# Miniprotein binders against p40896, part 7

Target 1, 331 residues: p40896
Amino acid sequence: MLMPKSVALLRIRYTLEAALARGFTTVRDCGGAEGFLKAEIRQGSLNGPRLITCGHAISQTGGHGDLRSGALPASAFDSCSCHFGQVGVVADGVPECYKAAREEFRRGADFIKIMGGGGVASPTDKISNKQFCDDEIKALVDVANSYHTYVTAHAYTAEAIQNCIKLGVKGIEHGNLLDERTAELMAELGCYLTPTLVTYKVMGSDQFSAFLGPENSRKNTEVLYKGIDAMKIAQKKKVKICFGSDLLGPLYGYQTQEFRIRGKVQTTQEILLSATVTPAEMNGLGDKLGQIKPGFIADLLMMKSNPLDDITILDEPESNILFVMKEGRIY

## First folded at step 3 (miniprotein)

Design v36
Fold by ESMFold2-Fast, scan of step 3:
Structure v36 (fold): chain B 331 residues (1-331), chain A 94 residues (1-94)
Amino acid sequence: as target 1 above (331 residues)
Amino acid sequence: SPEEFLKMLAQLIRDALEKLGKVRITVYVFVNGEIVRFEVTVEDGKVTIEVRVDGKEVTIEVTDGKVTVEVDSPEDAERLIREAIDALQELLRK
């Protein structure tokens, strides 16, 4: 498949520059960003946040990362291997899982992303409880461990989350339906939770409700509400919580609204830690990123007001950020 | 009022076309826990948008102010397509 690189670069450049301007000096990409982007940012040919990438998200056939429609043959999109052409790869069985994970590391991945459970139901279906069998997850974790990094999983339900973390998965993306027992286990195992509440809020708003239809709008609101409750449970059980938005492409501009949503369940200190110290620790960077401290990389935001007094000033970066510094350079 | 979402899609198309004349852009959005794929191709004054929702594929084709829709989609995708066509046609007109 041919994809014009100049078109991809214009879109990627816009997204990355905008994220940096909104105050994000480091971003973890959970599917689709390729390793070459890290080099371009490091060399200064692209202005953007430091990137931590997983390459393609790994999914079973018919799982959440399998973006082929039911009307398309299994071979459809096999030739697409670019950020804007494919965010996921399909692997079934232990050998394919080993090969898929090793291939992502060969392409420059820093960690592995898997689809450990289904997405929110279509109008006719319910959320899947879990995806992959235990041996497949073990294979993916084994590869990540051999590269001295981790696996993170897309998972919503208590069953899917427990299945993943018992098999060595370190991170859970979303987790909107976790229960108290699951949160206890996550804390015991030292797992990380990255809630992504703003996606559901944006999609459930009047601006976008026509895209979802009434049943999907109901599901979207339900998933948001349950996600808020899940965060309360996770905080109570002292689960390590990271900051995420799960917004891609055109909706990425709404990502800062996550700070306001988090304010319903977290203190300002907890929110700031979830966006700085905690994700740095998760990614092995706790000794160089996330703090203003001697020996750390000079990534700084200068604000018009103190976010500790009002976290929602981070929702309006154009009005409230005076400058962003990344590696000592002002942007 | 998904017009704002579609305005951004139209802006993405305009930005990509500024120096290229031919473009192919794939945009992923996360809707209600599901990934929705938009593939936009612009060539020779024709804009094609492919939307994949709930296991069905839909296609929107715009040529010289004319809009054509071919749909094998759930009702949610049909509403999205209609809104996309209306907003994109209006933005291309301007």
Scores: ipSAE 0.000, ipTM 0.105, lowest interface PAE 22.6, mean pLDDT 71

Design v37
Fold by ESMFold2-Fast, scan of step 3:
Structure v37 (fold): chain B 331 residues (1-331), chain A 86 residues (1-86)
Amino acid sequence: as target 1 above (331 residues)
Amino acid sequence: SPEEFLKELAQLIRDALEKLGKVTVYVLVNGEIVRFEVKDGKVEVRVDGKEVTITTDGKVTVEVDSPEDAERLIREAIDALQELLR
């Protein structure tokens, strides 16, 4: 079941305006943001963060982005259709992978998102499942390289992460089951890790457990508790770490809790760099974004107190933000 | 009840052992992580925090007066399960 576009747009508008108000002047969307939203924000028709988008996340049949129930026939969907949800398209085999990635770039994607392993929210996969064969991943990476950008992969396990990065995938989303050998390889290859610890904490709460079925609740428990260990391993091995939340729909308001969670395992400086400099570098914007200095875009956050002294003030934006500036405009 | 908590935790661990041959169980206590691994009939435990929550086919939350009570409840669950695994 697809939500009507008009209702989806109203919800996205609210979500984007709220994200900007919480201090995010740029966000990277890892599936589902439509290209027209970038133009509307740029024109000022929508108040929101600058968007970096991938369009649809690309999944194999039966993978994390394949939202069809096991009872539906394959013929119910085309490879590039989004009958259930806005986030994913299905592609199998090298030719379909080439076509899917090229289609996302045609629609204005800035990078490619793939499902490299199983996840919590998908109905038919397991966290331990590697997804895509090597040639499919190579095809997706080849297209991204041709556009002078990158592929990032949803992946939890050391096996799935190693498979992806050995084939040229630049970014890993989540990585909660990362081990020391995999982190060392990520560092050697210059890969980026974006942990998303808050989503598992929030989804595991009594209020939100209804969004997960029993099998997905078990997956959630596994990835939540390993995530902090993964962060410690990644830092020890000098993996480049970005900031993310992976929060779904109504949960997006909890986004800033990630700063508080990161405070348990990272210094305040490390957290701030992971939310500014490091993701700007990942997205080819290190000379324009993430720092307050001459020649950079005028994105800045004015706080009542110094987050270097206490990172948790970023989890209390309404109390602690004096204003958000994006491209020289105060919000 | 505490007895219901122990039974649900034991069942979760049995299901995971039958499926995977080993199990790592995570328990959330006031945002702190309690991790234990069951393999070859042995369990390793670390506990911190006041409240215990587990996510399973059903959801269980146990509120306790102190961190010492949370440790006691988890250790009792682990001890009961280890007796069964022998």
Scores: ipSAE 0.000, ipTM 0.089, lowest interface PAE 24.5, mean pLDDT 72

Design v38
Fold by ESMFold2-Fast, scan of step 3:
Structure v38 (fold): chain B 331 residues (1-331), chain A 86 residues (1-86)
Amino acid sequence: as target 1 above (331 residues)
Amino acid sequence: SPEEFLKELAQLIRDALEKLGKVTVYVMPDGEIVRFEVKDGKVEVRVDGKEVTITTDGKVTVEVDSPEDAERLIREAIDALQELLR
């Protein structure tokens, strides 16, 4: 179904306002947020978190970001590289990868997102499918480096993660099938891991598992089971860990449940650092954001009680947040 | 003991599988809900604080030392069930 423009705009506005009200003063969008939203928030025309964006996630043909059914001809989408609501673009070969990354930066991207492996939501790929060749990944990394920023990759398996980080990819999204050797390499190379455990918990519930279908439910179960073990490995090997949810649309309201899930593996201090200091450093903002410190931007939460004593109070923001401040303004 | 609890839980799941036939397993990362779909019904294992509730054709509740132990034991029981289905 097509969504009327006015309804889509109201939905986006409420989603952004709700995220801010839940305590998120900055959000990194890993595919689909338009540059105009970032500008409107900066100008104060929209209330919401500060947005750090990648534009479209870049995928190979048949990869995780290629949402075309296998039955659809390639020519069905030849006339448009962009579509309203599209989160990904397809690029094959070194020249197309250069062009795709440069186009995202032209459109105001702060970093580049690539699909480095398969996933649970795309119709034609498998979790174990290697995506992009080495020269394609090198091209994408080269463009990001020339803009003094980074590439982050969607990847689940040790093989996909190792392939990406050896080629200069700085961040890994998900990483649910991370092994000990790969975590050691990530730590050695100074890479960042953003686990998104809550998305698998929510999608694995009775209410939502039917939407995945049998094959994707099997994939989801595999990544669910391994996800917390991967977190334990990453924590043990001192991988730099950021906070994420990977929740889409109406499921975004569950994003704060990630705090509770992280509590199985991380201390409260480690969780708070993963949601503040570490992602600020990853995005070149470690001297401006993530700490209550003279000279920093005045983003802060006033809480009814201390989250260091109980991280799960962040899972109940309605009850526990007295106010959210962003850039010195109370929301 | 945790070892005795794991064996009892795994045995209950094996008995349910034998009685009800084929089982499909669903696991949540935090062990909050473990669901087993069978031909004509559901087997559900749920963790809520100290309580682990197993539902087959009757409700069984077991108290464990901690929620973290319950989660780990349920994951190990799921591995044992999957081994049986090989």
Scores: ipSAE 0.000, ipTM 0.138, lowest interface PAE 20.9, mean pLDDT 71

Design v39
Fold by ESMFold2-Fast, scan of step 3:
Formats: sequence, C-alpha cells, structure tokens
Structure v39 (fold): chain B 331 residues (1-331), chain A 84 residues (1-84)
Amino acid sequence: as target 1 above (331 residues)
Amino acid sequence: SPEEFLKELAQLIRDALEKLGKVRITVYVLVNGEIVRFEVTVEDGKVTIEVRVDGKRVKIKVDSPEDALREAIRTLAELLKEMS
C-alpha cells in the first residue's frame, strides 16, 4: 500500500495542523479522509480545520479512482488525488453505486465525490474518457439527494461536465477544459466549479519535470493554461467558483499559491468570496460560516494588512497572519 | 509577547464591534495551560463583556463600545498578569 496506516495518520495530523496555521479554518476533503478525523478535531485531540468529507471517491472499474489499473500507489503521482488515506472505491452498475454511496454516508461522509472523467498523466484512463453511464450517476445523485446533500465530480472536459450536471451533479472539480456553452449551463443550473490550478503549476515546475517526463510535463503545462482560460470563461458566465488546491501529501505547503494564481483572472474580492461565502453556501453552511455576522461561528483571520489591497499576502501566511481563530479559539 | 497579543486582540475586537451590530464574540486564550474565555455581546447599542477563568465569572456592562473595549483589555491584562 502507499504507506503504513500509523505513518499516514501522523502525516495527516501534521498536514491538518499546518493547514490551520496557514489560515484554513474549514477544509473540504475530496477523497480519503475518514469521518473519525472530524470527531478528533471537534474534541480537541487534533488541532486542525473543521473537516467536510466525502470518504472514498467513487469510480468505475478502470476509471480515475481505480488505483488497481496500472498505477502503483507507493510510486504513482496523481495530481487530482487528495492524500487523506485511501482515495478511491470501485463501483459498477446501479446496485453497486447505491451501496457505495450509502456506505460512505454510513462512515460519516458529508457529500459524495465521483470520478466523472479521466485525469492528468494517468496511464490507463484518458482525460477525454467519460466515466460512469447515466444510470450510475443518477443512482449516486439519488442517494446524495436522500441525505439532503450533493454529488461533486472530478471532470475536465466539456462533455464530461455536461453529462454530470445534466444528471444532477452539483459540483465540478478542476474543469480545465470548460467551454462557454458548458459554463452557461453550469450557471443556469446553479452548479459550483472548484479550479485547482496550483497543482498543475507545482507539478510543471523544474523540480518535478524530471519525475513526470517530457510528455507528461508538456501535458501538465497545457492543462494549467487551459485551466486559466476556463476560469476566465467561468467568471465571464458567472459560474459559482470555490477555492481549492487538490495538492498531494508533501505538496500541501503550496496550497496558498492558489490565491496568487487566481489573481490573474479574478479580483481580490472575488477570490476571498470563493474561499469563504461561496463554499459555505455550497456545503449548506451559508448561515453559519464565511461571514462576520450576528449568529455566525467565530472563524476569523487577523492579518497584518488588508488582503483586499493585495491577495498575495495570503500566499505568505507565516509573515502576514497575526492570528487564526476557529470557533472563538485562537490558534 | 503579552503586549503584542493584547494589541492584536484589541484591534480585532475594535473592528468587530464597529461593524457587526448585534453580535456575540467569544475569544478563548490559552495561558500556561489554562483557558481564559472572553465573551463580548453587543445588543441594542449596549456592550456586555463576560470573562471566565477557573470557574470565576466577571460581567462588565457599559453603554459605549469604546468603554467596553477598554474594560475588556484591562480585565484580560489583569488576568494574564495573575496567571503568568
């Protein structure tokens, strides 16, 4: 397996504590975090952000979350995965999809994550591969609706995105190959887009080019720039945009670079809303989180200067954050 | 430092009081393993500050945000001196 469970848990502890110190008071995990981590954070046994979890990402056989198909977990770099335990579970056909989604809710999931399309640098699935049939997606959405929550999908292409959202999927992760027609449909349906541009920037750096090889490095750079264009399209069409990084294990330290990258296509106000109000709304917490307002939970960042004047100060948290407050407690 | 902490806390409370109207702000401070709870309530133009430490409760009611902030800072400073 990727690593011994005890070592993975120690690394997750460090990662969560560091994320809180960098200013993240709530984090949505898109694959692998188990429900017990939420209880440990709530009890104070672990100093970390409030967790919103999906459990395992649900994938078809041979899909992006099927780690058995040509990827070695210990040596495979998957730029779309979150490093919170095991990230994927395989389900084929309507009955298995019902069972898989219900099992994740039994384990404490707050929402369902599915693989609606292929990923970057995957040897066995292609970015263009549409994943799951319509009835399987409908089954997953039906279960999420019965729990009064949502399905979000990993999807890059206009085809995969349209297929998912027409079937009731609420959120799209990545969306780097989004087109204008698809963005219009997303806005019409009230869907959320969570771009993860920093992942491609980091993986495309000189440090990682030798690990990816020339072909994958070029593809990764292409996906980064197309993702920037997708963000411009989504912004123009008024798609609801959330903040995300999709960074793997040791790369979590780069998550704040996403604020800087977003500055190329969004105003500072739009970026701050994408990291506070919009994701709170998406997760049914718009009346409790994301604003300084009577009756809201006291999650606050105290900064040395105004991020509305310069969003990049959030990319230097050690020198710019004075305090992180979560539920009224200073950390 | 305790001085820098109080300055930062005072500014946070000042900014929040000015902009939030009816609000309840609870601040927890960990000092030498003991938790000091500071609660500031703004209601109908009146500010109430409640401080808790070691089961001890002190309530301060004032008519102005400026006076409330001054008393909150003073009470916290006294508690921190007693605990340090």
Scores: ipSAE 0.000, ipTM 0.137, lowest interface PAE 17.9, mean pLDDT 73

Design v4
Fold by ESMFold2-Fast, scan of step 3:
Structure v4 (fold): chain B 331 residues (1-331), chain A 84 residues (1-84)
Amino acid sequence: as target 1 above (331 residues)
Amino acid sequence: SPEEFLKELAQLIRDALEKLGKVRITVYVMVNGEIVRFEVTVEDGKVTIEVRVDGKEVTIEVDSPEDALREAIRTLAELLKEMS
C-alpha cells in the first residue's frame, strides 16, 4: 500500500520504535528499507533496531518480485514496502543481473536478496517454479562475493533451494518444502535457513484469508502445513537457522508470535540462538553481537523470567520485558 | 543520567549473574558530551568495572554491583574533571 510521504515517515518511526520495544535490537530487511534509515538510526536521530538492508529484491521477468503482472491485494503483503516505494527490481540475463546487483551496492546494500523460486502472493509464478538460470544466479553471487558479502534467496522447494545453494547462495528465506537431502546439503555447505512460519499462520487466519485468491489460498495452505515438518528436518540435520517473520506494514506487530510457533518444534535454546548468535554470525557480526561478552556491543534484553524456561514470554513483550538496551542505551 | 544508567546496569548484572553464573558486558555511553566505555565483569562473586574515556582507564574491584556503581560514578567524575 502507498501512503503520503509524511504519513509513511511517521509510520516507519512508529514501526521501528515498536520493534525495538518488542525486543529486536537488530533487524535484517529483505526488501524495501531505504539506506538513509540506517544512517538516521546509527546517528541516533531515529530510535529503532540496527538495520541490515539489501535494497531491492532482484527478480526475473514474471518471477516472484515482478509486480507488473497484476494489482492483487495479496502482492502488498508479500513483496510490498507499505512505507516506501518499490521493493523489487527486474533483471534478465547475465549483464542485467550484474548491473542490478552493483546498483544495490551503490545504494548502500549490505547483502543481495534474490527470488530463487515462486511464492504465495506473486501473481504469475507457482511455488514449484525455479527462477533465474544458473548463469544469472552465478552473476549475482559473483557481485556479492566481490563486495565480501552474500546472496540470500526466497525459495520454498527442495529443487529451488538446491539450485541456489549449489551456485553459492548462502541464505534461504522460508524453505517450507525442503526435504532431508536438501537439509543435509545446506548443512554441508554451511548455509543459513530463515523460516517465516508466522506469516502463513497470520495469512491463513479468518481475518486475512479473504484477501487471498483461490490459487494463492491453496499455495498458502501448502507452505503452512509443510513448514513445521521442514523445521523438524532442518533441526535434525543441524542446519544453521535464523529468526524471521516476513511480515510487512500493519502485520509487523505479529512478529513475536513466531517464538510461540517455533516452540512447538524447537527447544528454547535453539530458538534463542536462532534470534541472536546465528544471525549475527550470518551477517559478519558474530564477534560484536548476539552474546553478553567483553568487547561486544551492549544489546541486551532484560526479562521478568527466563525465556529458556518458557519461550512464549517473548510473545508477550509488554508484560515480560523489563527493558531493552541497545548500544548501552535503555529504551 | 549516568547514575540512572548505572543503576539499571547493576540490575541487569544481578539478573544475568543469577541466570548465567558469570557475566561480561561492554557498554558505550554518552556522558556530558564525552563517549565513555564501561567494561563490567562479574566472576566468583567479584565485580570489576573498567572505565575508559579519552584514552584514560581506571579499574574498580568490589564485592557487590552497588559498591561498584558508586565507585564507577566517582571515578567517572574524576576522569571527566581531569579531561577538562
Scores: ipSAE 0.000, ipTM 0.114, lowest interface PAE 21.6, mean pLDDT 74

Design v40
Fold by ESMFold2-Fast, scan of step 3:
Formats: structure tokens, sequence, C-alpha cells
Structure v40 (fold): chain B 331 residues (1-331), chain A 84 residues (1-84)
């Protein structure tokens, strides 16, 4: 983290409270949220969504999560970076991968996040870079399986995605360069895809494009366009699709724009399922969350109008949400 | 219980209707992989209960906002119990 701990703590509190106010009663953190935050939220000491955490994202040396491999400021705005604490740890070779994954579970992780490929804004890793060897990925999956949970991977290319899912990786984050045969394999293996289209849209805006420079701005726009096409392919092949924004720091406020972007390629029903039922199932909570049904946890949004008629109202939460209920408590 | 949840929901509907002049509640249930949309709309003193299942729509209209809200809540409670 590039800031004093006191400032970071205030930002985390604000970010969590704001996410709940925007309608998110459960969120999955893909790097940096510590296990103790879950306890504080459960106890009511901290207001926020229910947290599902991975701890640190695990990266190879010189991979996407290795902040030493490039400029720290640039890596802070990569699409897979989270808004909470330190996002990554480095592990090379099978023994270090076992140790790294076990350490995250010891610290309270619910699942494992790995870097299966390169990122958008990094100077040293490219989107096309394959990361980890097969034995390393297998080790990480073996640990997750022993804890009765899963591995999800940051991956953009068909090659990186296929390599990960053939080795037992359950989830893919981003997937902007997914092709038809890879989507078929994902569907066959029951894998989950979490597109994060809003991150590229926001990074390409006038406020933030200056941080990318001309070449990275072009790459960012191309990745956005390809991501929209990948989502169409994934839906055609019936891949299970979850909802994500993958925004950090000041950009986290734009997370609800993902609903608007998804509205261009998904039906409103598909979007709502991707934000409720499907992620609950992915995280072993399909019998507790994502539906209004006897025996389920009382998480609910009251809206001024129907998101099925217009999904973009979810991108205007201050105007359209009357209240958020989490575990029977109104916020 | 489902009854306590629905009582709270009814109070929030009354508050919203008083302040905003209209209210719409949409509930989605997912029996056997299907999407069932159950909606109650109160606007300009008219109440509509709507159920949509796989391209089929059934609308139930009732004469008064208060009785319609009570009936809609009762119907929703029954549906939720049947799905348990």
Amino acid sequence: as target 1 above (331 residues)
Amino acid sequence: SPEEFLKMLAQLIRDALEKLGKVRITVYVFPNGEIVRFEVTVEDGKVTIEVRVDGKEVKIKVDSPEDALREAIRTLAELLKEMS
C-alpha cells in the first residue's frame, strides 16, 4: 500500500460502507482484504457488505502480482488489483505455492486467487504472458481442494484460460480474449467467468487516461471492445457468468456502471442472476443467498422502480434505492 | 419468519407510497431453474399483481390499494412457504 495505515483504514471503511449503500450486500475481494475485516463486519463493528476473501493474490516472480517487476503506481491501477491492503505475494515452484496457499487459508481466506496471465497497464508483463507452470497451478488447486473451496485466476487469453481450467481452476477473472472453443470448455467443466468491463471504460475516461499514456490507452480500449465480444461468446456457450468491477481506490465509486455496460450485451434477467444467484452458487452459498426464499438470509434491495424494466437504475443508486437490508437490518 | 419480513415490507411500502405516491415490489423466485417474477404495483390508487413465468403473464387486479396490498403479501407468503 502506498499510503499511511491510518489513511488506508479510513479508505477501507468508506469503501465498504459506500458499497453497501450502492446495493452490494455481499462482495468477493480478489486480493488484499484481510480476514479480520470479515469478523468486524459480522460483529457490527464495521458497516459493509458480507466479505468473501482470498487474502493475497498469488503471483510468480515477474508476474502480474509482483509489484517489484514494474512501477508501483502503474500496478496500483491494474484491472485485477483490489482496493484493500496489500494485493499480492510471490511464490515460485511447487513447495512455495503450497506454502503460500496454506498461509492465505491460515489467515482466513475463503478461496485462492492466482495470476494466470499478464495485465493491461504493467510495463513488464503482457496480457499474452502465460504465468505459472502446470505443476504450480496444480499445487494451488490441490490446496484449495483440501479446504473444500476453489482457485480463481486472473487471465485474459484463450491459452491462459484453457491452461488454468484444465488444471482444475474453477473461476476466471476478466477473460477478455476468450474464444468460442475455450467458452465451450468452460461450460463443459462448469467454470465461472467474472467479466470486469467497467474497469477498462473508467481507465479510458478523460480523468484517468493520462495515467496510461497513448499506447496503454489504445490497449485499454481494445481490451474493452474484446471483452464485450468475449461476453457475447460466453453467453452463447452458456458459461456461468458472475458480476464484478475490479476497481480500486477512487475508482471503486464507478462500480455500478458495470450494470449499464452489461445491459448492452445481457438481458436484465441475465444481469441480475449474474449479480445474485450465480456468484452465490460459485461461493457455496446458493442455499443461503441470492434469492428471496424461506431459509435464506434476509438481504434485500427496495427500489423506486423495477430494474427488470431498466437495468441502468442500478447505476443511479442514490436516486433509486429506498433502502438496503442485510441480514434483516436496514442500512 | 416470513410473516415478520412481510410485515416489515408492508410498512416500508406504506411509507414509500405516502412519500412518493407510488410503489413497485418485484420478487424473483427460481424454482427448478425457471425465473418467476412476482410484482406488486401501487400507483394512482390502482393496484396490479403480476406474475410472469417463461413468457406467460398473469395479471390480477383488485379494487382497493389496502386490500390489494394485504392480498399480495398473503399470496407472496404462501408462495414462499410452498418453495421451502
Scores: ipSAE 0.000, ipTM 0.250, lowest interface PAE 16.6, mean pLDDT 75

Design v5
Fold by ESMFold2-Fast, scan of step 3:
Structure v5 (fold): chain B 331 residues (1-331), chain A 84 residues (1-84)
Amino acid sequence: as target 1 above (331 residues)
Amino acid sequence: SPEEFLKELAQLIRDALEKLGKVRITVYVIVNGEIVRFEVTVEDGKVTIEVRVDGKEVTIEVDSPEDALREAIRTLAELLKEMS
């Protein structure tokens, strides 16, 4: 039905305008943003950050992107969805993986997101479950390479991360159970890590624990416990680190708290680079974005005080941002 | 274009100055992994620009916001040629 989708679109509009106002001039969406929103923003019909999208996250049957309960028949439709639209699709076997990845590019995806391991928000998988076989991951990477872009994987455990990156996956989302050996391999292979520490802090609070069931709350506690340690390991081993929040729908307002959390484990310079230069390079935009430099796109924040002296001012954008400029236009 | 960016930025400074009576704007520029900070202060019609990079500090004084921004961008471009 059109009506539910129209309501979701209206909510997405407010979410995107708010993200821009909070200082985000470019956002990478790892599932749930519709490709048509990029055109609306690009044409000026909608105010918001420049969007880099993957379309649907690709999951195996019973994997992290398969939101069907174990009681539903295999013939059940609509395998993955949220109030902002469908976040994932299910693909099994090499041919289905080729088809799924090609379909996302046909729909305007800039990169491919896969579920390489279990997580906290899926009803049937465990964090310890490695997902996809090697041939399936290789097929997804092959398609992304043919489009001159990358695959990024949701993965928490050392086993899942190592399996993905050895098969050509370029990015890892989360990585909360990363160990030293895996971080060394990531650095050696030039992989990118995007920690999302704020999501576990917010989702684990009493205010939002109702969004998770008992089993998902257990998963959340496990990944939160290890997240800070994993971040320290990644820094020590010189892994390329990007900025992310992984916050769902109404929780987007908490995304700037990630700057505050990062301040416990990174220097302010490292945090700012992880939010600008490093993600621009990851997304093939290192020659256009992330720096104020002749010939670059004019995306810029004017601040009332220095985030190098206190990174937490980025967690108070209404008080500290004088204006946001995107493509030379003030918002 | 850089000139359009400069005009919009100068206009914002004028608008902020009109509303607030004085303004201090700090811009953080990331160049080849180095963070360059420049600060524009406008008070009593006087414009001061401070540029800081890798322990170096340069101060420039001009008599208009538009001239201040041009001089800041020119200084940054010169620094960029000498970095990396």
Scores: ipSAE 0.000, ipTM 0.227, lowest interface PAE 17.1, mean pLDDT 74

Design v6
Fold by ESMFold2-Fast, scan of step 3:
Structure v6 (fold): chain B 331 residues (1-331), chain A 84 residues (1-84)
Amino acid sequence: as target 1 above (331 residues)
Amino acid sequence: SPEEFLKELAQLIRDALEKLGKVRITVYVLPNGEIVRFEVTVEDGKVTIEVRVDGKEVTIEVDSPEDALREAIRTLAELLKEMS
């Protein structure tokens, strides 16, 4: 069995404090962050990043967020399951989808996360499996629109991505099997892509590959390289790209390595925009966050060197960050 | 396992103390010796972890990683031994 909930909460709080120290002043949580953590940070009771939350990720029966179908080791590091308790909720049919989305907003969610396709590194979930019917996705989007926010979807394949965005889904998490036609459609519809390449790199390392076994290690490496190619396609087609890691629990410390991985495909300026301006715009905060301008919230990093010259200095925050400022307070 | 749990708890205490400087620890233990919950609160930038056993409560306040590790492990070991 997993650790007692209170110990898990301490771990989450510590992780958030450490994320702020590594330079993240705002974090979008795609499943599992409790509403009280957001309140504690907002009130100043905890020194952590500003949280934008979705509550539970919404999954169909037998989908990626249905924990009854998954094995514990494979699910432990996925955005839809973690050491910190249940992160997913199951909803089938239009009425249950309406109810599930409304419940997340009642509980303080800022946006809705859905499972639009299957997962990776899991023997149970096939990456190619279609999830939700069109009417279910429309219901979830309808609720999000009524709250003046958005739906984002876990999706890897071109088919799953196209299905979601044609139905009004605004964001795609991962997108490792994105093709050129799908990227063109994403750009046309103004959709956002959040690649999470570091999770596959970390899971494929010698330290963690034993947990996957040979078959899943091979699959994981394949998904990493396909994800790099997908980013090249998205960049070429001018898809709006946000910064993400998809790392949970003890792996959160590796999140800054994503900057280094992105450097293979994006310019330093593009990477910095993907971590500041673009996600602020996605979340309706483009007039308050992501830029150093009069009237904006005073979130900034003071660095020893210019990250425009070398993005990898962000992968070594202890050596390179002089201070982190959030809402005018130095940390 | 209890041994794995104690190792993880020790690491969390070390990390919290290093980052926050002082912690208060409270752990809840069932009559059968199972640890059921920790209560976590933040006050004045500190993290509090509480230990309570059925009919008993143990609170540990520490200022150093070495003291935190030693006292937390000792306290949990004494509680588990007393209930076995």
Scores: ipSAE 0.000, ipTM 0.130, lowest interface PAE 22.1, mean pLDDT 71

Design v7
Fold by ESMFold2-Fast, scan of step 3:
Structure v7 (fold): chain B 331 residues (1-331), chain A 84 residues (1-84)
Amino acid sequence: as target 1 above (331 residues)
Amino acid sequence: SPEEFLKELAQLIRDALEKLGKVRITVYVLPDGEIVRFEVTVEDGKVTIEVRVDGKEVTIEVDSPEDALREAIRTLAELLKEMS
């Protein structure tokens, strides 16, 4: 989908304000947020969660993050990359990958996001396509390592996940087609998995069937259940699991339903850790965020009842959150 | 596709007007009908739709979400028709 920069910025502002109100004091954006927004939030010029950003997701030409129509010339995309808003940038070959990753860090990125595989709603060839060659992935990882951070990859299949993590990618977004061998390797390498189950539930619902069509709605439902199985495998193999939604635009309001979906396969403690301690550790903030301890940043939720007894109360924040505290300030 | 984009834009405009106030919409179209830029911005008390085609700009000011959506769809349809 073509997303203009102004539209993406307006969406991100709305999304961030709403996310804070729903209880999220820190959000990791995997494409679509300008790095300068972090300064505005820090200064209090914009209300929102603490923002951890990658800037543009980096994709090869014709890869999952290349959202241009087939009729749009390459020169138009290069001169008009802002027409895709803040989501994606295209880089081919080792030199362009170095330049793209360095540019994102110059713009204030905290980590690098790449497209390591195809999307589940894409044609079969895109799902099975190897995205980036090994040297390109190594270049992106090399840049991230030089900035003392990580690369995370969009990837669904066992093949795509294995390829990425063997080359030094530390995070996998989605992972719906994860198998036991791949989960074992992820655990051995200390990799993080961020499942995004709610996006498939929402997109596969009757409410959105007209948007996707019946065939794509069925695929989203199938991918949801495959993702639930993948999460069971990841837990069994002790993969580090983070919390995410992968919801786009107006669907972001459904992000809290991820707690309810996770409740089918994780304990309430595991879910809470995946939304607090584990992502803090992934982002080098395990000594500052995610725990109530002396010396930690004062990000707190006061709840009407105990989420350990019923995780779904987090899916109804307006009824169950008494207040949100971020950096000692009540919102 | 343009139709999929308009569905997403329609919901974004509704959400933005309810939460952030009035918005400005600018559409940039290549001579062959490709949509290369579509801007939605907040503006005090007003919703505007700006269309820029081959150096020409059309600004449409609307005062409600339903009017903004209707004008955006109408403007896009007119541009595509003129360029077909």
Scores: ipSAE 0.000, ipTM 0.112, lowest interface PAE 23.5, mean pLDDT 71

